# VHH binders against Putative uridine kinase C227.14: the designs that were tried, part 3

Target 1, 235 residues: Putative uridine kinase C227.14, of Schizosaccharomyces pombe (q9utc5)
Amino acid sequence: MALQVDAPDVSSYDELYNRAVELLKHQQRVLIGLAGGPGSGKSTLCAILAKAWNERFGSEIVKIIPMDGFHYSLEELDRFDNPEKARALRGAEWTFDADLFYSLVRLMKKITDRELYAPSFDHAIGDPVVDDICVEPKNRILIFEGNYLLLNKPPWSDACKLYDIKAYLPVEHSVARARVAHRHLVSGLCATEEEAIERTDRNDMINLTFVEKNMVTPDIVLQQLRLKTVKTSSL

## First folded at step 7 (VHH; framework vhh_7yz9_2)

Design s30 (from d8e with G103L)
Fold by ESMFold2-Fast, scan of step 7:
Structure s30 (fold): chain B 235 residues (1-235), chain A 118 residues (1-118)
Amino acid sequence: as target 1 above (235 residues)
Amino acid sequence: QWQLVESGGGLVQAGGSLRLSCTASGFTFSRYYMGWYRQTAGNEREWVAFITWGGKTTYADSVKGRFTISRDNAKNTVYLQMNSLKPEDTAVYYCAKIRYETLSFDYWGQGTPVTVSS
């Protein structure tokens, strides 16, 4: 039995796939900027898309590059004018190295015949991992995912000009709040449900509304997915 | 303000070697890809080599196996070791980093000229 998408209209995902496949006929690499606020489920969605598309293509054609790898380290935040505020509001757009992000998007669009490297983010230690993501020539579809990818302010807005496809995954605020608060509680970042909700409201929800108010128009608006286990009839 | 200062260029015989240096100030050096570009008269600047935040390297086909890029993040310096030089390597060599406000490398040094005689 496998997990399968049910109920929701998936036409937006078919459109995204078909547009990417068409572009591959005319260029060596396709860049997809997939944005969504905290609690939108964008990381889960990107993993599902990458697995499905890689299986369909029979190779690792898709590589995901999370914006989270571009956080300033905890040590770097401690060198800010107000370290307490920087740590408390980690996840706000100014706590990311947006220049580095934009520079790597540019290089990955232009250089397709060589290995390039991007950082990842280790949630257990709470810091970026240098050069952890290797982008190879076989990775012809790059999915960048993150909160601020479609912001209408430099350098995020400059990166938007480099994406071949701009996709946005909206989420209802009550759903986002519940997901993020649950994550904070389960991860041990917050000890109680009350603390988790308060932290979510003072940081993550502010970031979600900031994204919604300041984004460029996406090319495709993606639908939330619901998953269930499905029994196969026969092999 | 950003500053890049290149040095180490000069005249060398074919088959010889040169080591170029580029010292940077005014930015968080280790976060950025640092690169070497070169320009011949009348042509656009072309990429030669990149080095990542953690020291991973990438080279243009024309120089792979002959040139080695390295960095010393503590000294804010990037190097290009050029071996087995050919007359076609004759160019002005530039150190560069990336900036977000343009679609190309924004911060260039003054360059260091390299002339390879046959």
Scores: ipSAE 0.324, ipTM 0.654, lowest interface PAE 2.9, mean pLDDT 85

Design s31 (from d8e with G103Y)
Fold by ESMFold2-Fast, scan of step 7:
Structure s31 (fold): chain B 235 residues (1-235), chain A 118 residues (1-118)
Amino acid sequence: as target 1 above (235 residues)
Amino acid sequence: QWQLVESGGGLVQAGGSLRLSCTASGFTFSRYYMGWYRQTAGNEREWVAFITWGGKTTYADSVKGRFTISRDNAKNTVYLQMNSLKPEDTAVYYCAKIRYETYSFDYWGQGTPVTVSS
C-alpha cells in the first residue's frame, strides 16, 4: 500500500500568497514566519509553496530558511553540562541557537541589496552545514520555517516582531505522533516501532505541546497536507 | 558582559594602508556575523563590511576591491585590511556583532579613529 499526500487547502494558501504579493508593492522583501510542531508537515508544505510561487512569478522569488540549520552541533551538545540529556532531548527549544537565528532574521529583513548566508541541516550527518543557503537580492519572499518561530519567549518573540506574516500549521496529535514515529524508525534512530513511539512521546510530543501552549497569535492558520493510504489493485 | 575592543587606527596618507583589529570576549565569537561600520562627524554610522561565521564576506560598494575583512576564530579577532585609502575614508571605525541598525550605542565597541590626509 502506498501512502499519498493530498494538496494543501487552496484558500488559506491563496490568502498567504495574496498578502505577500500586496506587501511586495510597498517593500523590497517580505518575511514569512511559518511555524508548526514536529510532525506538522511544515517543511514539505514550504517546499511545495516555494516551487508553486516561484513558478507563478517565473523566477526564484521565494527562498526557504529552515530553523533546523540553527541546531547546536553534536560536538557542541557534548560540551553541555549534561551531554546525555542534550542528545536525548535534541529538538527541544534549548538545543537551538536562538540568538543566532534572531540575528540572521534581523539582517535579512534589513539588508536586501547583497548576498547573505544561512546554515542548513544535513540529516544524513546530523549536523548544521555552515553558510549553505545563499539569500540573494532576487529572493524577495523569505519563508522561515521551524517549530519555535512563533514562541512567546525571547529571542523568538523578538523575531516575531520582524515577520511581515506569521503563519501557523496545526496538526492533530495522533497524526503528528504517527509521522514522527515513522521517521524515527525509517531513519534508524530507533530500532523498533515500540521504541520509536516511546521516543516520540517522551520528546517530540512534548515539544509539540510546548509550541501550542507558548505561541503568539498567528496572522494565518494553514491547512496541513493530508496523508492517506491507497491500495494499488485489490483489498 | 560581552566586549569588543578595536585597535589599529591612526593617521595615514592617501594611497596608504592600515589594518584594524577587533578582539571579542564574553560570547561565542565563531557563531556570530561580525562587521565593521564607520561614522563621520554629524552623520549616521554606515556599514563597511560583514563576515559570516564560515568566512563569507560582503562589502559596501564604496570599499569593494580596497578593503578586506577577515577573522581568526581561535583569537576571537576580526580584522579590516584597508588599502588604497582615500580622504573620504576618514572616520571612526566600529566593530560590531550582528544587530539591527539602532541609535543606541550600548553594544558597540569604543571605536578606532582613522584620518587619511589628502
Scores: ipSAE 0.312, ipTM 0.636, lowest interface PAE 3.0, mean pLDDT 84

Design s32 (from d8e with S104Y)
Fold by ESMFold2-Fast, scan of step 7:
Structure s32 (fold): chain B 235 residues (1-235), chain A 118 residues (1-118)
Amino acid sequence: as target 1 above (235 residues)
Amino acid sequence: QWQLVESGGGLVQAGGSLRLSCTASGFTFSRYYMGWYRQTAGNEREWVAFITWGGKTTYADSVKGRFTISRDNAKNTVYLQMNSLKPEDTAVYYCAKIRYETGYFDYWGQGTPVTVSS
């Protein structure tokens, strides 16, 4: 059984695309800040958008810059006042290098004619990979994606002033909770569904609620995509 | 108090070379992206080169192929090697860190003047 993404209301994606394309007529680079809490599916959505837009333009016009690259390393967390707490709550806003994130957003907005570098995150080892993402002049649409991109707190709030488009992907709490708990169970982090739900409620759901309550107003609210069994249709 | 101190400027003939140094104190240097900027009389400040904490570099078109930025994290120092200098490179050169929560390159050094004679 193959899965197919159903987008029963695609107006929000068309609006985002059209806004970005219009801005490209008048500026060399467009910065999109795409926020969503844990379990929202923002990384998957960004990958779908980048692939579709790059195919349409016939070049790598879109580059995704995940906020995850800006985690403090495990070694850095071990130098916090409470290393056990820092590791246990990794993913909370204070476990990210927000100053570095803001600095790179500023540079990438201003410097469009040369290569710039951003870190990625290696999920297998659980640490940032320094300078792993190369942003080139051909990358005229940058999609920054992450939990805290629209947070109304310096320096995240200062970064919001630099985005040309602020996009938000909301998720129903029950859906986010189920997705995150399932990932904890499947990855082996939790042995039972009950443990997975408890962990999700004590960390991920707190982060989701924190984002929802402390964000700036987005320019566009994106719809959740639905997955269905693939059926015959034209490409 | 944190500080950035530039040195190495001076008078040089066209086609000559200079190496600028910027030493940081009062903060953990190794985690900051560092850059060089320059300013000529009557003009706004322009960026010259950036270097990440991992050593990746980016250059302005006007200096690409002639200037090399590098860093020594053990010495808390960033360098700018300037070759094939032109009269147009005459400026006061400034070192800056780019990771600053309330400002873009607000942590400037005092500058080091470079004069290139024809």
Scores: ipSAE 0.203, ipTM 0.583, lowest interface PAE 3.5, mean pLDDT 84

Design s33 (from d8e with S104E)
Fold by ESMFold2-Fast, scan of step 7:
Structure s33 (fold): chain B 235 residues (1-235), chain A 118 residues (1-118)
Amino acid sequence: as target 1 above (235 residues)
Amino acid sequence: QWQLVESGGGLVQAGGSLRLSCTASGFTFSRYYMGWYRQTAGNEREWVAFITWGGKTTYADSVKGRFTISRDNAKNTVYLQMNSLKPEDTAVYYCAKIRYETGEFDYWGQGTPVTVSS
């Protein structure tokens, strides 16, 4: 008797998968820009999609490149005109190296026959890890994910011209606020629920609203991840 | 404004070595990819080697095992150590980075010519 359990319903994203697969017939690499504000669940969704699509394709065709790797380092923020403000508002669009991001998007679209490297972000240290993500020729679908990917502002808007598919993951404000506040508590960034809510309101929710009001039109609007009942056995 | 100055080219016998240098000025050396390209008369420019800000390297198959790219971020300089040179390595060598404004690798200097005699 196979047990029935709730698991991510990946079929909700088959339209995105089918668009990417169709493009692969005519080009060596497909770039998907997947944007969503803080608390949208975009990182979780991307991880689920990469796993499911790699299994479906039978190879590691999908590689995720988080925008978070493109934070200015704490040392770099300390060289800003107002270092205290830069550190306090870290996560705002201007605290990312958008020019570096655009440059790597261009490289990864143009160069498909050799290894390329992108930075990751280490949340425990609070800084980017240079060259931590290796993109290989076998990675024919790149999912860039981040808050500001679809921003209608150079150089983010220039990067938008390079994505083959612009995908947006909207989230209800109350849901985003609850998710982000919870994350601030469990990560140890905030000591109390009150502090977590206040921090979320003064930074993350402002960033969410900024994204929503300043984005280019996406090619596809994604639904929030849903669960479906599946068997835990292939019997 | 932005400038990359290549040096170190010259005449060398087959099997010899040369070290090319590229010094950056007028911009932050930053976390940008830096690379060496080469061009022979009548042909398009071809990529030779890339180096990331953290020092990860990638090479064209034609130079793998013979050339070494390196960088000194404190000196804003990128190097190409060329060993076991062959006549087919004869070219003008350019260093480059991606520019936001153009969205492509641009060559900021005149390049440095390398001639390998048979």
Scores: ipSAE 0.326, ipTM 0.658, lowest interface PAE 2.8, mean pLDDT 86

Design s34 (from d8e with S104T)
Fold by ESMFold2-Fast, scan of step 7:
Structure s34 (fold): chain B 235 residues (1-235), chain A 118 residues (1-118)
Amino acid sequence: as target 1 above (235 residues)
Amino acid sequence: QWQLVESGGGLVQAGGSLRLSCTASGFTFSRYYMGWYRQTAGNEREWVAFITWGGKTTYADSVKGRFTISRDNAKNTVYLQMNSLKPEDTAVYYCAKIRYETGTFDYWGQGTPVTVSS
């Protein structure tokens, strides 16, 4: 009767969940800053956690706010002193509007009783979509996710003071490199595996090392997502 | 350096209207979130209205339906249209944005006073 399938083991993140739930007893909103370098799997993990935790609460208590929405637009990068360099190294810390990110973290921590908006990032267009993410009063757990969230550099370091929980997702360099190169190939950003690897080494791997060397101490270090065998009913 | 200059305040009778303006210089205005705050005698500054980079607006319950925030990104200006004014709206009104160099949300202009008579 029962089928067995491999599924994400979300219980390995129960410590993070329990810390957030405890804080909700004493405050209307909990902010989690979840950092990880390129290829760490942070976006995938956050999506899995939001789905699982929303199921546990029976409502959309969790909302994810990707740092990627805070990229400078391509038009803005073209106004930099070296536009070719800005476009080639897009994804480096200095290609994000960190001031805008910090201002929105402050607003979302302080204003909990009405709608607020965050930008998303459209990979097909290659630009932020302004006001695309609506944060409602029911969203009492906000997971901010991004490469530079725990950076020990203003204003990222100022945003760190606003997170209730600082979480970090480490990744082995070989794993990160393989994941990012594959993503560049699949997304059509690179036409060949060789081009994808070269681009990954010249940009993403430098960013990963930069994050690792310049972060504040996290409150919790997360493990990579594991799979477990789950029995399902075939009735 | 960043500069915010508020104008449009004054004395008005209850039920009247005023339009406040805030002109920004020294930054790429359309990229930044802007808000109006007010400070009444003996109280801390309170949020009044907020407008995002793309023009989405949010309002404090006390002013919803009476005040309208808007922006003209080409003129680096944010506005607060205040209708059906009440004596309780008497305050100094401040335009605000975050400052990168200070790491703070509360970059303020000089403020513009509004007095609503009964």
Scores: ipSAE 0.245, ipTM 0.596, lowest interface PAE 3.4, mean pLDDT 86

Design s35 (from d8e with S104P)
Fold by ESMFold2-Fast, scan of step 7:
Structure s35 (fold): chain B 235 residues (1-235), chain A 118 residues (1-118)
Amino acid sequence: as target 1 above (235 residues)
Amino acid sequence: QWQLVESGGGLVQAGGSLRLSCTASGFTFSRYYMGWYRQTAGNEREWVAFITWGGKTTYADSVKGRFTISRDNAKNTVYLQMNSLKPEDTAVYYCAKIRYETGPFDYWGQGTPVTVSS
C-alpha cells in the first residue's frame, strides 16, 4: 500500500551541496567544517547529508570525520592536574586534543592520493578508537563535524583557514537544553530529569554559549533539519 | 615546548644502509602521525614516509621497498631504516609531526645529513 510519511528534507541543504560540487571541478578534495553547539543536531544532520549526497553522486564521495574522535582518553584525563574536574567537564574544549585535530585536517587537505586514518569515539566504552575511520582517495568531500570547529582560538582558528566551506548550525537554547537533557536521561548518565537538566546547565549549555561567543564568521548558516511528506509503500 | 631531535645520519657507500632516529619530547607522542622528510640544496622539502598513531605506514614512490618507517611509543622515538641507498638519497633528513610545513612556528629539528657516495 502507498502511504505518506514524514522524512528529512535534504533539499534544504542544496546550497551547501552545490558549493561543494562546484569546488570539486577545481580541486581533488573539498573540506567542509560543520560546527554547532551541543544539542544542535549536527551529527544527525551530517549522517543524513552523507547518505543523501552519496546516493545523489552515485558513489561514496562523502566521508564524515567527527571531532569526538579527538577526545582525550579517560586514561589521559586521569593524568591531568585535576582528574575529577577533567572527567566532570568532559566535552569542554580543553578536553579535546585540538593540535591533533588541526594536524589531521592539514594532512587530509594535502594528501589525496592514498589512505589516511582518523580516530572515532565509542560511546559505550567512552574512549576514542584509533585509526577507525579510513579516508580513501574516492572520498572527495570530507565533512568535519563538532562543537569547536569554528572556534576563534588556536589551533581551531588555524583549522578554519583550511576548510573550503565553514558551515554553522545554530540552535535555540531551549531546544538544545531539552535535547541534551533527554539524551542524559536515556543514556543513563543521569537518573532523574532534574539531575539531567542541572548537568546540562552546568556543562553543555556553557559549552554552547562558549561556541556562540567565540566563533569565526561562517560562510553559510544552516537551517535546522525539517521534515517533508514523502510517498512510500507498505510491505 | 615540544622538541624533535634527529640522529643517525652520515656518509655511506651506494647499496649501504643507515638507521635514522627521531626522539620527541613535550607532547603526547603516541597520538600523532609522524613523518620523515628530506631536503637537498636549493629544493623544497620532499616527503619520504608517514606512520599513523596505530602504526599504519605510507611511503613516497622514490623510497618504497627500500625504506621502512617504524615507531616506539614507549621511547618516544620514530625510526627510518634506509636500505639499498642510492646517490640520489643524499639529503638532510628531518623528522616532523604530520605536516611538511611548520606554519607560524618552525617545528623542524636541526635535521641529520645523509651522504651516499657513488
Scores: ipSAE 0.329, ipTM 0.639, lowest interface PAE 2.6, mean pLDDT 86

Design s36 (from d8e with S104A)
Fold by ESMFold2-Fast, scan of step 7:
Structure s36 (fold): chain B 235 residues (1-235), chain A 118 residues (1-118)
Amino acid sequence: as target 1 above (235 residues)
Amino acid sequence: QWQLVESGGGLVQAGGSLRLSCTASGFTFSRYYMGWYRQTAGNEREWVAFITWGGKTTYADSVKGRFTISRDNAKNTVYLQMNSLKPEDTAVYYCAKIRYETGAFDYWGQGTPVTVSS
């Protein structure tokens, strides 16, 4: 699915940028926790924001740290008490190493004068890639993005105290459902649209509802990007 | 029940070397970031070095080029190789893991004392 922005939806993004820039006058590093449920488009939005802000600043001031890097590996899930359930529900909050995530957020907030490393997630092999993201002193704005970043439960709630800005990207359920089902088809996880929708309903939509009902209050609510690609059959 | 046990300290002359070891129990060692801190008598605790899950290392400026941190995940052990020791390196050395309850790093046991004579 091609993403094309065809109308200004700048007010919430400008507010987020201006708040981050103001904080940079008084501190070496700004941490933004950007949360949204599955299918919200948060990864796409973060990429757009990072590119735009780095261009405006004239340097790579922004680094994105996806929560997806903190998945338990497939091998680790196979060592759970119920491996079949762990694999089937991968993406649920308990399939992430929240303790490691919180610890790294703390470290990146405190240590700003040298290189630090975070894992990424390789969607082709379906596992984290250790130390794949290098955070340098020049990266003065860190955008953490993920489903569970604003959850009101430890240690996610403890991480919320470390973010300078808590941002939330809401999504309509029908839009999220269509986007996730499409992803399941493109990735080859599901052979048919019907199978993809059923899988999405049984896992991803439950996670979206869980996020919506268990989050702390964000500082900024972000607008959805306007897409030019017409797909009415994605209901 | 989470424990880190430090060893390998002692008395050494300036210019000498020591290798510190820290053995972990009660957690999945290979997943956690590990570090070394030191504390001199009556002074603040100072960060020395840390090593990531995949073996990437970061050092304090005071020890860069002289100390090497490493880990053996199969043995649940982290090491600090200290070369070209100076009297100002005299301290009690603590190993630490990142803990969500206690901060970026936490200290375990009594530490291991290192004394560098002139």
Scores: ipSAE 0.321, ipTM 0.655, lowest interface PAE 3.0, mean pLDDT 85

Design s37 (from d8e with S104G)
Fold by ESMFold2-Fast, scan of step 7:
Structure s37 (fold): chain B 235 residues (1-235), chain A 118 residues (1-118)
Amino acid sequence: as target 1 above (235 residues)
Amino acid sequence: QWQLVESGGGLVQAGGSLRLSCTASGFTFSRYYMGWYRQTAGNEREWVAFITWGGKTTYADSVKGRFTISRDNAKNTVYLQMNSLKPEDTAVYYCAKIRYETGGFDYWGQGTPVTVSS
């Protein structure tokens, strides 16, 4: 990986932490819905937050639940009315099992004294991994992260009513485009930079714009991590 | 669209066993998480057990060690094996899919009544 993360701007993160800690005084579990479009860096941010907060609490108080675990499988997409379109536009809102996502958010808010399980997503095989994430009673802060968590559209909008805190990570389009294209190139999905940019533009950037135009108002807007590249690009 | 049909309830003496079955019909493509709930007269429904599509199980403290939830995905069937039954297990038992659909309800039908005599 050619990207490095500089020290983050922590003011919005301190606000998020303080709100979560205050809520923990009055409830067993706090649910944070953290949304950001493709290329926003939300998964990296969530990993940093979970590590920092778990270290601060001296226990695994934070558990991350990625929305990506709720993709329809490739086999399921192949049974859609237009499988070619479903595969080509994978990552669009309708390629996720939003009803299953909402159901598990509800369950994890209500049941705090037992183990519960959520799927993960394996990008190497390109499919969800069933029951891969174990949520334990000690996990009193759940960070759900994903593109569509704050959409003003059922059932995403219904899930918004269950989050104690709605957080949004905005990203500049040029930054998102560069990050996603790089990911497509590194993963082997695209063979050239030009192919990677084209794929990013026809799917990921459309999804980013869709998120930006159709989201509910967040409680907290998070600052971007400062990223720098250490490799020389060839154009 | 989904319909769940519960069966296997009845009258049983304390210390006895019953096996409840729940068969699902009508479904869309998805991996459903399934559970059992129960309700006694004058009380809210309480959850008893649930099972993920991959077979991970979770139980309410009141039934842990006595009840076993299982599923047969090929038959669209979920089971609840109830052992060492107590009078306080007397309730109507409902099968639920833990996936919100049109209508927002997880429970279907009238349930299956279980009465445990002393």
Scores: ipSAE 0.456, ipTM 0.728, lowest interface PAE 2.0, mean pLDDT 85

Design s38 (from d8e with F105Y)
Fold by ESMFold2-Fast, scan of step 7:
Structure s38 (fold): chain B 235 residues (1-235), chain A 118 residues (1-118)
Amino acid sequence: as target 1 above (235 residues)
Amino acid sequence: QWQLVESGGGLVQAGGSLRLSCTASGFTFSRYYMGWYRQTAGNEREWVAFITWGGKTTYADSVKGRFTISRDNAKNTVYLQMNSLKPEDTAVYYCAKIRYETGSYDYWGQGTPVTVSS
């Protein structure tokens, strides 16, 4: 009888796991910054990794902290010099509270013996949920995930100095475009496929290109998981 | 210009209580973790309590069960209710805005002295 191993079985994921496990021998907490542009599948990947690693360790050693919790609220965007532009381009780097993100990354690296709290993001209401994510001492591996985590621009670049491992999940532009456009259509943000594609090209694809051109060098480049075909809906 | 103003310190007998206040001006208060620290002569500042943007609290073991930190975001004020005071709680108490420059003087107030007599 073979004992089950539920860790990811591709070489890049094995490398990420092995690097994290080695660091845990020498420090109480390991911070992984996992970046990918819109449509890369990074949130899905992080959920798979957390489940696999937590099962392998027999405890909730992994906690995911999405960058999405650090969006400026709609009320805060309305206080910008151009509120209409801020709302229209929500998801662009400058629509996130990068200073708050950096401050919490720093606290979570230094304070490992107490509960700390991070915001989440509620897509139904379109705003952050304060203190929704609790990071406990047992969470010795924190996976931060988001578009701009590896951006070579302060304070994102300062946060890069705090990650123990910088991981990047690349995606083909056509794949990202299709995934994001489908999401805009299904969520009701756009009424037609044409509108969804146009919105994706106007915002999300620009953000993907911006990330690709302005990121620091990652420690590890992750392979895309085998894609599950989703049923597309038109009209 | 950022300013933190602490108040409420004084002389109190062992077993007594004090309520410290810290009012912030010149910055957005609600998004930051706020904390209380204390310093005795010749020693480094030590952390006492933290409070998050949404009101979640954490305490140093030395004060847990005796001190309560709270905040009023609308008034840009953070409080420290100190009960069952001990002589070893004698210190200057400081309010701090907690960010990437934790321990930076730019985010500390002037302090409020607390003296607990036997």
Scores: ipSAE 0.351, ipTM 0.655, lowest interface PAE 2.5, mean pLDDT 84

Design s39 (from d8e with F105M)
Fold by ESMFold2-Fast, scan of step 7:
Structure s39 (fold): chain B 235 residues (1-235), chain A 118 residues (1-118)
Amino acid sequence: as target 1 above (235 residues)
Amino acid sequence: QWQLVESGGGLVQAGGSLRLSCTASGFTFSRYYMGWYRQTAGNEREWVAFITWGGKTTYADSVKGRFTISRDNAKNTVYLQMNSLKPEDTAVYYCAKIRYETGSMDYWGQGTPVTVSS
């Protein structure tokens, strides 16, 4: 029997795909900087695109590099002039090692013939995991994703000159607020819905507004991920 | 104040070995990629090896299998073990903190000269 299921509508992103594929005809590696504020759904979108595009190519051509791996560690935040503020506002632009991020973007653009490594972020331990992401020569499309990738502020702005494609994923504030608050509650970071909303408003929503007001012009503005009804093959 | 101090260079015959050391101060050593570069008179600085915070290594093809980069985070030191040295390895060797590159390395040490006799 043929079945109907709701599935991500990946075709909404064919323009981004086509731009990347065209660039691959002329260069070994394509760098996509995909920015969006907290709650924009950028991580979910990137995972869906990587899976879909890798299936299309029949190989792991896409590798995602989250900006979240570039958080200062909790130990490093404790060495800031105001450690209490640094911990309370973790996620703000200044709590990321932007210089290290830019250095690795540069390395990954220049060195395509050998393995390179990037950190990930482990939410269970609350710190970066060193060398957790391996970028191989076969990874010809790198999607960097993060809040501050398109900031018009050095060194983020310097990294913008290295991306082949600057993509931005906007989100309605009410949607972002609801998503982030839910995440804070489910993860156990906040004990109550009220606490989760308050934390989201105090930190994440400020960061979203900061991104919106301080970004460089993207090459492409992406739509929020939509579901479509897909008819699966019959027996 | 950030400082990198290289040592261990000198004169050696072809086929010999040297171990270079670079001690870092004034920054969080374990946070950085560290690397070794070399420069001969009249040529641009050439990348030799990188090491990540966790000890993953990457080498230039010219030295792969002969050189080994390592680090001791407790001592804030990065090493370059150079085996099977060739006259072509003659250069001034520089330690670098690979945090932010603006066309060249973020922070350079003073260099340590290595001369390999044929």
Scores: ipSAE 0.433, ipTM 0.711, lowest interface PAE 2.2, mean pLDDT 87

